# VHH binders against Putative polysaccharide deacetylase (cda1): the designs that were tried, part 34

Target 1, 320 residues: Putative polysaccharide deacetylase (cda1), of Schizosaccharomyces pombe (o13842)
Amino acid sequence: MYETRDLTGNAGKPVDTNPWPNNSKIAVSFVVNYEEGGERSLLYEDEGFETFLTEAGLMPFPNRPVRERSIESCFEYGSRCGFWRILNLFKKHKVPFTCWAIGQAVEKNPVVVGAMEEAGCEVGSHSHRWINYEGVPPETEYEHIKKSVQAIQKASPSNSAPRSWYTGRASLNTRKLVCQVYKDLGLPQPFDSDEYNDDYPYWVADPLASKPGAEDDKGLLIVPYTLEVNDMKYAVAPGFCNSDDFYTYARDAFDVLYEEGLEGAPKMMTIGLHCRLTGRPGRFRGLQKLMEHITSKEGVWVATREQIAQAWSAKHPYKA
Key: E = the ipSAE of ESMFold2; O = the ipSAE of ESMFold2 at other seeds; V2 = 0.75 times the mean of E and O plus 0.25 times the DockQ between their complexes.

## First folded at step 20 (VHH)

Design j6 (from z2 with G106S; framework vhh_7pa5_2; at its last fold request DockQ between E and O 0.70; V2 from the best seeds 0.00; counts 0 for: pae E 2.3 > 2)
Fold by ESMFold2 at other seeds, look of step 20:
Structure j6 (fold): chain B 320 residues (1-320), chain A 127 residues (1-127)
Amino acid sequence: as target 1 above (320 residues)
Amino acid sequence: QVQLVESGGGMVQPGGSLRLSCAASGFTFSDYAMSWVRRAPGKGPEWVSYISSGGGWTRYADSVKGRFTISRDNAKNTLYLQMNSLKPEDTALYYCARSDFTKYRSTSDFTYHFDYWGQGTQVTVSS
């Protein structure tokens, strides 16, 4: 896989059938990353402390073999405060999000799964640890994928396994390993979000098929994610200095896609959030403004990634 | 407490087949990756094959690829090795071994390491 790149997509052609319910002009996926407790720490026998997407930024000497309690404390704010602040906003507006939950983070704070389910949100998987899986042995990554699915299902009051998948810092083996784990567990294939390359879902060949197009090729649905309409830009360069930067950027991205939908090309949009980042009160104001803007518009479908995947598949089924 | 009991060994002619079994008890079998390891006379242990905890991800040593098939039945807590087209150089004591791979951070540091194995079952291939 990845032997070639698809630089063409639809070549600018509009989708011929609007897949979104109620003739919606845009499907909006809010994503809440729940990572707190899965990050690097000597406490978990990692080689150093976490340096990615933190308040401290990237250090000049980023990997020191010590505990860095200030960084750990900032992650703890995400699980103790930020997650709940964000969840309460979505409950107030009666719209769902999709969570990508780190399995180890769920094991250490399982109550978040039930809270999200009761609010009508989808709990997907972010694998077991919040680490870079590039270079991790396939044998290890397999077991991490499986552990994450089991951890989320165990914490789920409905005993639900995650249907949406995002690793983020993935290996070249990740997609095939994820599909293999789901098959081994007797679960339907997940919807894969480890792509950033389109405003529509799209099909690829089933990684487990004997070959693309074969009788056993059931396809795999890609539901793209984003690294740009994403609060990670509070913690990386070039980035957002204040909540107005986040709000204005996300609003403008929404307005462009909404206008394209009004003109006959209804698309999807993703907004990525992290509990420890947007959960801070000063940053949270930007999310509040964005939510007010989006929910004031007619013809907007705020949906989980599972709902988006199901709506797309119904109107645009896989053709091998 | 952890017990791994191999069976199915024996004497066979070159080109023949054998099916090894390993009965596991004292732990949750489906939580662990498993391997077969063999020791030929006068040689150290040689990793033969690996299977993931769910059964769908497998690996084989070059010396056995295409001839041996590892499988598992998690409902019966049993690991299998189907050995076809056997050669005299396959003569060895075969061990069922349990693995925990959750801690590796890099492919460069990866090895097949085992925390438990059985007493083995003898496979002898000779005319």
Scores: ipSAE 0.767, ipTM 0.914, lowest interface PAE 1.3, mean pLDDT 93
Fold by ESMFold2, look of step 23:
Structure j6 (fold): chain B 320 residues (1-320), chain A 127 residues (1-127)
Amino acid sequence: as target 1 above (320 residues)
Amino acid sequence: QVQLVESGGGMVQPGGSLRLSCAASGFTFSDYAMSWVRRAPGKGPEWVSYISSGGGWTRYADSVKGRFTISRDNAKNTLYLQMNSLKPEDTALYYCARSDFTKYRSTSDFTYHFDYWGQGTQVTVSS
C-alpha cells in the first residue's frame, strides 16, 4: 500500500456536472472535531501534556513529564462551552455537521453524542485517543479503532456505529486496520476521510481485497478532508490573527468552488472546526459570519459526510 | 477469576496436523488480543502467534508462518491454533496467553507481553 502516488486524479476534467441533490452547485461539509478528554496527559499515562492545537500555539514547551493544567483547562472549555455554542448555531440554521469524535472523549462525556444525533448531525470516529498514530504498533491501533467504534455506539441513543472515519495523524497501516475492524464487527466499511487531495469523493481499491481489481475488491470510498479551511490555523503558523481572517478565507474558498459549480463543475468543500478553538466567543464570530454567507446562497447543499458519500456512490459506483 | 484452559495436544508424526483449543472464562474474551506461546524442553518461552481482539489481524513467528493458523470464536470464548506440516522442532508445551496492547505508543517499545497464561497442552512430534 502507498508504493505509488496518484498525482493525476481526474486531470482537471469535471467529474460530474450534477452530482448533488436538487441540482446543487456545491456540497458543504462542516466538521466539528470533538477531541476534549482524548489528548495527552499524565492522567492517561501518557509521557507528557498536550501541546498541539492549544492556546499556546506553536511556542515550544519543554518536553516535561508533568501535567499542564492551563492547557487541560483550555480543552475543558471546548467540551463545557465551545461544543454547545457551536451545536446551537447549527441548530439555529437547521443544517447538520459531521463530528469526528474521539472514543475516549466520548467515554468521558457521552451526552454529546445524543445531543448531536438529536440535532440531525452525524457522529463519525476520530479513533480512540487524540495522539499521533504514526509509529504506534498495529496491534495497539487495531484495539484503539475498535474501542472508538464501541464507545460511540454505546453512547448513541440509536445504538449507531460511526459510518465516517478520520484519524488525522494516521499510520501507513491505519486504512487497512480500520477496514479490518469494521469487517470484524460485522459493520459496513466506513467512508474514509484520511486524504486531503481532491474536491470530490473518489474510490480506491478495498484494502482487504486479495489484490486491487480482484473479484473480492469492493472498493473503499474516500471523502477528502481539509487542513486548509480549518480553524486549526488559529493555533498554527502561518495562521489567522482574528475571526475576520478565518471568515474571509473560508468565504473565498466557498465562493471559488460555488462559482465553479455555477459554471458546470459542482464540487464539495469541507470546513474543519475544533470545539476549543472556534468555540471561543471572539473566534466564533467568524463562524457566525460564514454560516450566514453560506446559508444565504441558492443551490448550496450543507450535508453530513455520510450523505455526501451516499449521493456520490449512487451516481458513481465502484468498478473494480 | 481469569482462566485459560488449553486442549488438543498429543502425539503426531512429522507432517501431521493438530488443532489446539483454549477455553477462556472470567473476563470479556472479545476485548483482548490473544497469543499462542510455546516452551520446548529446556528452553524459555517462544511467542508463536497473535490475533487481535476482533479476530482479523494476525501475526506469526517466522518459524511457523504458512504452517500454523490462529483463529478465535468470540461467541464461544475459544482461541484456536491449527498446526499443519508439523516438524520435530514444534515439540513443546503450548500455552494460551492474553494481552492488553492498548498502552503501547511506539513499535520500538512494543513487545508481546502477556498478563495471564494457561497451564499448557503438550504437543509431541515424533515417529
Scores: ipSAE 0.703, ipTM 0.892, lowest interface PAE 1.6, mean pLDDT 93
ESMFold2, look of step 20: ipSAE 0.581; ipTM 0.849
ESMFold2 (binder alone), look of step 20: mean pLDDT 81; pTM 0.814
ESMFold2, look of step 22: ipSAE 0.680; ipTM 0.881
ESMFold2 (binder alone), look of step 22: mean pLDDT 81; pTM 0.816
ESMFold2 at other seeds, look of step 22: ipSAE 0.658; ipTM 0.877
ESMFold2 (binder alone), look of step 23: mean pLDDT 80; pTM 0.809
ESMFold2 at other seeds, look of step 23: ipSAE 0.574; ipTM 0.841
ESMFold2, fold request of step 25: ipSAE 0.524, 0.508, 0.559; ipTM 0.828, 0.817, 0.837
ESMFold2 (binder alone), fold request of step 25: mean pLDDT 81, 80, 81; pTM 0.814, 0.808, 0.812
ESMFold2 at other seeds, fold request of step 25: ipSAE 0.634, 0.226, 0.701; ipTM 0.864, 0.704, 0.890

## First folded at step 22 (VHH; framework vhh_7pa5_2)

Design l1 (from j6 with T107Y; at its last look DockQ between E and O 0.76; V2 from the best seeds 0.00; counts 0 for: pae E 2.1 > 2)
Fold by ESMFold2 at other seeds, look of step 22:
Structure l1 (fold): chain B 320 residues (1-320), chain A 127 residues (1-127)
Amino acid sequence: as target 1 above (320 residues)
Amino acid sequence: QVQLVESGGGMVQPGGSLRLSCAASGFTFSDYAMSWVRRAPGKGPEWVSYISSGGGWTRYADSVKGRFTISRDNAKNTLYLQMNSLKPEDTALYYCARSDFTKYRSYSDFTYHFDYWGQGTQVTVSS
């Protein structure tokens, strides 16, 4: 699966002049990462405190094998306040998002799953812990994937398992492990977002098939994600200094893709959000401005990743 | 109380086949990864094979790859080992063993850890 790289894709050719419902010129996927409670902590028997995508990531906090309450408190803002502020904005505009939910975070605050379902949002999986899986043995990663699916399904009032998947800091085994867990649980394969490399969904061979193109190759749909139109840039350098930086970057990305859609090449766009980052009031203003901009345009389809995957698959079925 | 009971051992000539079973009780079988471990005369325990809690992810010791197949039926709480093309070197007491891999692990810390074992079933490959 990763022995070679696909540097070609569709070689710059438009894939479909009308892939989206209602002749929409762009499909927009907002993604809310719900990670709070899954991050590294001595409380969870990790070797240190979390330093990634937090307010303290730009401060000289020497990493030590201790609890760091300031960082934990910043994460808690995401689950206590930021998540709800973001959810309420989406409810006000009657626009859905897809959530990447960490299984352990859901176990520690299951009410968020029901709240998202009631608002019409999709709850996907972000695996069980918010850690780097590259160095995690496949035996452990398998069980983490399974626990995350079960945690989300248990918290779901509709008993729904996640249909969309994103690990983020993944291993070379992750994609195959995810597909294997879903097969073992008798669930349909998820839509995989552990790619950052295109503006539309695309098919790859089913990692569980005996070989690519075989009779048992059912394909796997990739729905790419983003690390650039992503509020993580508030917490990394070089990054966003204020909410206008986020707003103008995301607006400009939207405008480029929207204009390409008007010219006959409609695509998808993803906007990545984190409860503890954009949920802060000063940063939240950027999301409010972006929402106003996007909703002022005709021919814009704001959809969950499941909806995007289904629309694409209906017009572009896999051919092994 | 956790119980693991192996069966299906016996005497067989080289090139033959056997199917081992392990009946599990006293715990939620489908929550745990399982392994087969064997102990040959005069040797310590040797890990043979592993299967994930859902059944779809497996590993094998190099000495048995291509000849042995691990499987499980979570509805029947049973672990299996299909042993084909048996060799005299496969002669051993075969144990069913349970693991919990849900704790975070790195490759540098990884080991097959077993918290419960059965009493074993004897496999003898000789003419």
Scores: ipSAE 0.616, ipTM 0.859, lowest interface PAE 1.9, mean pLDDT 93
Fold by ESMFold2, look of step 22:
Structure l1 (fold): chain B 320 residues (1-320), chain A 127 residues (1-127)
Amino acid sequence: as target 1 above (320 residues)
Amino acid sequence: QVQLVESGGGMVQPGGSLRLSCAASGFTFSDYAMSWVRRAPGKGPEWVSYISSGGGWTRYADSVKGRFTISRDNAKNTLYLQMNSLKPEDTALYYCARSDFTKYRSYSDFTYHFDYWGQGTQVTVSS
């Protein structure tokens, strides 16, 4: 896997003039990252405190072997306040999101899973810890993947396992390991969002198949994610200075894709959110404005990633 | 209390086969990765094979690749090692070992992740 790159995709051609329900001109996936309690801390026997996507921005002295309570406190705002503020907005507008849930974060605050399910949201997996998996041995990553699925399923009132997957800081083994864990647990293969490279879902060969195109190749559906229409840009450089920066960028991305849909090429869009970032009141205003804009338009389908995957695969099934 | 009990060893001629078993008790077997480790006369421990807690991810030492197959039955709390095309060099005391890979430490040597070992079962390959 990854021995070659697909730089061509569809070569700029429309894939389908009507891929979404109700003749929708765009499918919009809001994603809420629930990471609070999974981040690096001496409390969890890590070597230092968390320095990524914090209120401290780019730090000159990361990875000291101490607790940094100010950073931990900012994460706690996400779980205590930001998550609920965001959830209430989606309930008000009667549209769902998909959550990337960190398994350890769920273990430490399981009530969020039931709250999301009650609101019609999808709870996907973000693996077990919020760390960089590139250097983690495959043996450890396998067990983390499995623990995250079990943690989410245990917290789920419906005993549902996550159907959507995103690691983020993934290893070259992650995709195959995720598929293997799901197979070992007797679960349906998840939809993989560890790609950023298209405005449509697309199929790749099943990583567990004997070879691409074999009888055992059931395919793997990729549902791309985003690092640019993403509130992480409040915490990285160059980034958003205020909520209007986030709103105008996301609005403009939506308008471009919506207009392309009106012209015969309906696509999907993802908007990435973090409880501790956009959940802050000053930043939250930008999400409020964006939600008003998107929900005021005709022909817009705000859906979970599972719903998008199902709609796409129904019209574009994999051929082994 | 964690208990690991190996069985299935014995004497076999070169080219023969044996199937080792390890009965596990005192813990939730399906939560742990498992390994086989062997000690030949006059040598230190040699890691032989690894299997993930769910059974689907396996690794083998170069010396046994293609000849040995590790498996597990989580419903029966049992680990297996199918040993085919046995060689005199495979003569050793074979141990079942429990692994906890959920904690990140090091991946340069599998034996540093083992927290419990059985008593071992002797495999002797001689003509």
Scores: ipSAE 0.581, ipTM 0.844, lowest interface PAE 2.1, mean pLDDT 92
ESMFold2 (binder alone), look of step 22: mean pLDDT 82; pTM 0.831

Design l2 (from j6 with S108P; at its last look DockQ between E and O 0.57; V2 from the best seeds 0.00; counts 0 for: pae E 6.7 > 2)
Fold by ESMFold2 at other seeds, look of step 22:
Structure l2 (fold): chain B 320 residues (1-320), chain A 127 residues (1-127)
Amino acid sequence: as target 1 above (320 residues)
Amino acid sequence: QVQLVESGGGMVQPGGSLRLSCAASGFTFSDYAMSWVRRAPGKGPEWVSYISSGGGWTRYADSVKGRFTISRDNAKNTLYLQMNSLKPEDTALYYCARSDFTKYRSTPDFTYHFDYWGQGTQVTVSS
């Protein structure tokens, strides 16, 4: 896998059939990352504290083999306050999100899974730890993947396993390992979001097939994610200074895709959120404005990634 | 108490076959990846093979690939190693080892990744 790259995609051609229900002009996926408790810490025998997507990420902050309680406290805000503030907004607007949930974070605060399920949201997996999986032995990565599925399923009142998958800082082995774990657990193959490269879902060959196009190739559906319509830009440079920066960028991305849908090319859009970032009150105002903008438009389908995957697959099935 | 008990070792001629077993108790076997490790006389430990906790993903050392097959039966809490086309250099004490997935860093010391070991079963390949 990845020996070649697909730089072509649809070559700019819209798909021939609108897959979205009610002739919707755009499918919108809000994603809430729940990572708090899965990040690097000496408590978990990591080599140092977490520095990525933190309030310290814009400052010289040497990574040392110590606890950094200020950073840990910022993560705790996400689990204690930010998650709930965001969830309440989605309940008020009666639209769902998909969560990328870190398995260890779920183990340490399982109540969030039931809360999301009750609100009609999808709980997907973000693997077991919030770490860079490049360089993690594949033997260990397999077990992390399995542990995250089990943690989420155990915390789920309906005992539901996650149907959507995103690792983020993935290895070259990750996609195949995820599929292998799901097969070993007797679960349907998940929808994979470890791509950032299209405004449509698309099929690739099943990583577990004997070869691409064989009888055992049942395909793998990619539902792309985003690193740019994403509140991580509050914590990286160049990034967002205030909530209006986030709102304006996300609104403009929505408006462009919505207009393309009105012109006959209805696509999907993802908006990435983090509990500890957009959950802060000053940043949260940007999400409030965006939600009002999106929900005020006709022909907009705000959906979970599972719903998007199902709608797409029904109209555009895999052809090996 | 976690317990791993190997069996099935013995003496065989070159080209022969043996099947090793490892009986596991004191933990939920299906939650853990397992490995076989061997120690030849006068040598340090050598990793032989790995199997994932679900059984679907396996790895082998180059020296045994194509000749050895690792498997597991999670209903019987048993790990297996089928050894075919045995050679004199396969002579060693064979251990069953349980993986600790909290140890995710790659290191030249592969024993870093294992928390429990059996006592071993002797395999001797002699003409």
Scores: ipSAE 0.495, ipTM 0.822, lowest interface PAE 2.8, mean pLDDT 93
Fold by ESMFold2, look of step 22:
Structure l2 (fold): chain B 320 residues (1-320), chain A 127 residues (1-127)
Amino acid sequence: as target 1 above (320 residues)
Amino acid sequence: QVQLVESGGGMVQPGGSLRLSCAASGFTFSDYAMSWVRRAPGKGPEWVSYISSGGGWTRYADSVKGRFTISRDNAKNTLYLQMNSLKPEDTALYYCARSDFTKYRSTPDFTYHFDYWGQGTQVTVSS
């Protein structure tokens, strides 16, 4: 795995069978990242404070081995206010999202899992800590993956383990380790979103198989994610200045894919959100506008990543 | 009070075998991954092997692959290391270590993730 790159994909050919229900022209996956409580802090014996996707990205001071309470306070807004504001919007429009939940963040505020399940949303895993896993020993990453699954399942009123997976800042070992943990826990393989490279789900060989194509190769479904239709661009360059920047970009991405669907190539689209970023009232206006735009169109299926994975697999099963 | 007590060390000839044990107490053993670490005379610590909390996933240093087998009995709170085909370079003080994967540090020190260590048991392989 990763010895070569797949630069070809479908070579520009649309799939010949529309997998989306009701002949939908696009499948839309909203993703809410729930990270608050998993980020770096001396409180958690990390070496410094969190500096990624914070309000302090322009503040001219060095990262140093202290707590930075203002940054921690901005994260707390996400868990205290932003998460709930976003959840209420999805409840109002009666459409679901998928959550990437950090295991440690769930342990520190488990009520969010039940709230999401009651609203019909999917709770997937974002691993146990919100850190860069490149350079983390594979043994440690294995145990983080396992603990995140257990934390989410423990907080779940339905005792559900996460079916969808996204690490984000992953290592080259992550995909195989995730599959290994799920196997060791006796759980079905998750749907993997640690790719950004297509507008369709697609199959890869099972990382745990003896070799690609062998009889033990049950496949692994990739459900691609996004770093570009993503509110992280409020906090990184080049980025969004105001809520209209986010709305306009996401609307235009939606319109392009929707038009392709009308022309016979229905695809999927992901929109990435963070509780502490889009949950701020001024930024939240952009999400409200986007939701109104998307829900005003016919032939749009707003779905969880599990629903998208299941619809795809039913029409395009793995061929070993 | 967390305790890890190693035993089973001793002197053996090259090609011989030993089985190390580590008795664990003071914590829920089945919740933690475990490792063996060794220190040869005049050298720093060297990671030897790792086993996941449930026992389903194991890893070995290249120097011991095929010769050493890590295992655990969660009902008896005991970690094991079966050492076969021993070589003089395996001579070391062998430690049982509990893993704490919730901690993160950007430095490369492998031992950072271990929060408790035993007293060690001496293994000496001499011709």
Scores: ipSAE 0.024, ipTM 0.587, lowest interface PAE 6.7, mean pLDDT 91
ESMFold2 (binder alone), look of step 22: mean pLDDT 82; pTM 0.824

Design l3 (from j6 with S106A; at its last look DockQ between E and O 0.70; V2 from the best seeds 0.00; counts 0 for: pae O 8.0 > 2)
Fold by ESMFold2, look of step 22:
Structure l3 (fold): chain B 320 residues (1-320), chain A 127 residues (1-127)
Amino acid sequence: as target 1 above (320 residues)
Amino acid sequence: QVQLVESGGGMVQPGGSLRLSCAASGFTFSDYAMSWVRRAPGKGPEWVSYISSGGGWTRYADSVKGRFTISRDNAKNTLYLQMNSLKPEDTALYYCARSDFTKYRATSDFTYHFDYWGQGTQVTVSS
């Protein structure tokens, strides 16, 4: 599957048919990562405490086989306070987000799934644990993928399985394993967001097909994500110092894509959020400003990733 | 409480075929990855094949690749091993075994651990 790279994409050519409803000039996907309870901890028999995307900054404590309650406490802020603050903002503006939920985090706090569904948000999967899957054996990764789907579905008042997928720190096996698990569970193939490389959804060959272009190749839709219009930049370098940095960067990214849409090339934009990061009051101001900016514009479609995938694939179906 | 019962063994000539079955009870079969393990005379256990809990991800020992096919029917709580092109070195007692691969162990080498085993079914390949 990764034996070649597609460095060309659309070669700068806009798509020939606007897939967005109401002739919208941009599709905007807000993503809320719900990771709290899935991160590394000795409590979960991991090798040590979590050191990535924490309040300890770019020079974290050396990882070691102990509990670090200060870090765990910062994650707990995300589930206890940050998630709800963010959810309430989206409810007030009457627009949805897509959540990438860690299966174990859902098991430990299932009420968040019902709250998101009631608010019209999509609950996708972020796999079962918030760890680096590169070194995880395929046997274990398969079971994690399946367990995350089942955990989210079990917590769902509508018994809905996740339709959108993002692992993040993935292995070279992840995409194929995800598709295999969904097939084994009798579920429709998910929309894959483990790419960062375009402002459009796009098709790749079905990883379960005998080979690309074969009769059994039904395609896999990629809905790209972002690591740059993303509040993770509060916790990595070079990063955001304050909420104005986040707001200004995200606003400028939105304005560029919106202007391109007005000129005949309507695209999609993703904004990545984390409950424990943007949920802090000082950072939250940046999200409030961004929401006001985006919702004040005509021709903006704020949608879930499932809605974006469905709208796009209806106008741009896979051609094997 | 957990029970695994193998069947389908027997005597067969080289080049022949057999299909082993393993009936599972006392647990939710579809939650567990399963393996076939064999024990030849005078040898320790040898892992033969693995199948994921959903059935779609499999592995085989090099010695059996292309000749053996593992499968499962989660509605019937049954694990299968189709053995084709059998050789005398395939002679062994064949066990089905259950695993839970959901734990992540960053600091340990990955290895197959089995928490329950069946009684085994004998396969003998001889003229």
Scores: ipSAE 0.690, ipTM 0.888, lowest interface PAE 1.7, mean pLDDT 93
Fold by ESMFold2 at other seeds, look of step 22:
Structure l3 (fold): chain B 320 residues (1-320), chain A 127 residues (1-127)
Amino acid sequence: as target 1 above (320 residues)
Amino acid sequence: QVQLVESGGGMVQPGGSLRLSCAASGFTFSDYAMSWVRRAPGKGPEWVSYISSGGGWTRYADSVKGRFTISRDNAKNTLYLQMNSLKPEDTALYYCARSDFTKYRATSDFTYHFDYWGQGTQVTVSS
């Protein structure tokens, strides 16, 4: 895997058949990352405190092998306040999101899974810890993947296992390990979002097949994610200075894809959110504006990633 | 409580085969990765093989690759080691060990941590 790159994709050709229901001109996936409690900490026997996608990127505290309560406190705002503020906005507009839930974060605050299910949202897996899995032994990563699925399923009032997967800081082994865990658990293969490279879902060969195109190759559906229409840019450079920066960028991305859909090329768009970032009131205004903009348009399908995957697969099945 | 009981050891000629079993009880077997570890006369413990809790990921020491096959049956709470093409240097007491995979946090160092061991089963390869 990854020995070659697919630089071609569809070569700029739109798909022949609109897979979105009601002849929608765009499918929009809002994603809420629920990471709070899974991040690095000496409490969890990590080597230091968490600095990624935190206020620390704007505060020059060099990472050291200590706890940093100020940063931990910022994460806690996400689980205590930001998550609920975001969830309530989606309930008000009666549209769903997909959550990337960290297994350990769910173990430490399981009520969020039930709250999301009750609101019609999808709870996918973000693996077990919010760490960089590059260099983690494959044996350990396998067990983390399995533990995250179990944690989410245990917290689920419907006993539902996650159907969508995103690691983010993945290893070269991650995709195959995820598929192997799901097979070993007797679960349907997940939809993989560890790509950032297209405005359409697309199929790749099943990593567990004997070879690409073999009779045992059932395919793996990729549902791409985003690092650019993503509130992480409040915490990384070059990034957003204020909520209008986020709103304007996301609006313009939406408008471009929406207009392409009106011209006969309906695509998908993802908007990535983090509870501790956009959940802050000053940043939250940008999400409110974006939601009003998107929901004011005709022909917009706001859906979970599972719904998008199912709609795509129905019109564009894998052909080995 | 937690109990791991190995069986299937014995005496065999070089080139022969044996199949070891480890019966597990007192815990949810399918939640734990498992290993085989051996201890040759006059040597410290040597990790032999590893299998993930779901059974889909395995690893082998270089000294046994291609000759040994680890497997598990989670419905029967049993771990197996099929040993083929046995050599005199495979002579050892073989242990079934339950992994504590949460200790694998270190990125650069791969180490196995075990919280429970069986009593061992003797494998002797001699002509």
Scores: ipSAE 0.027, ipTM 0.593, lowest interface PAE 8.0, mean pLDDT 91
ESMFold2 (binder alone), look of step 22: mean pLDDT 81; pTM 0.819

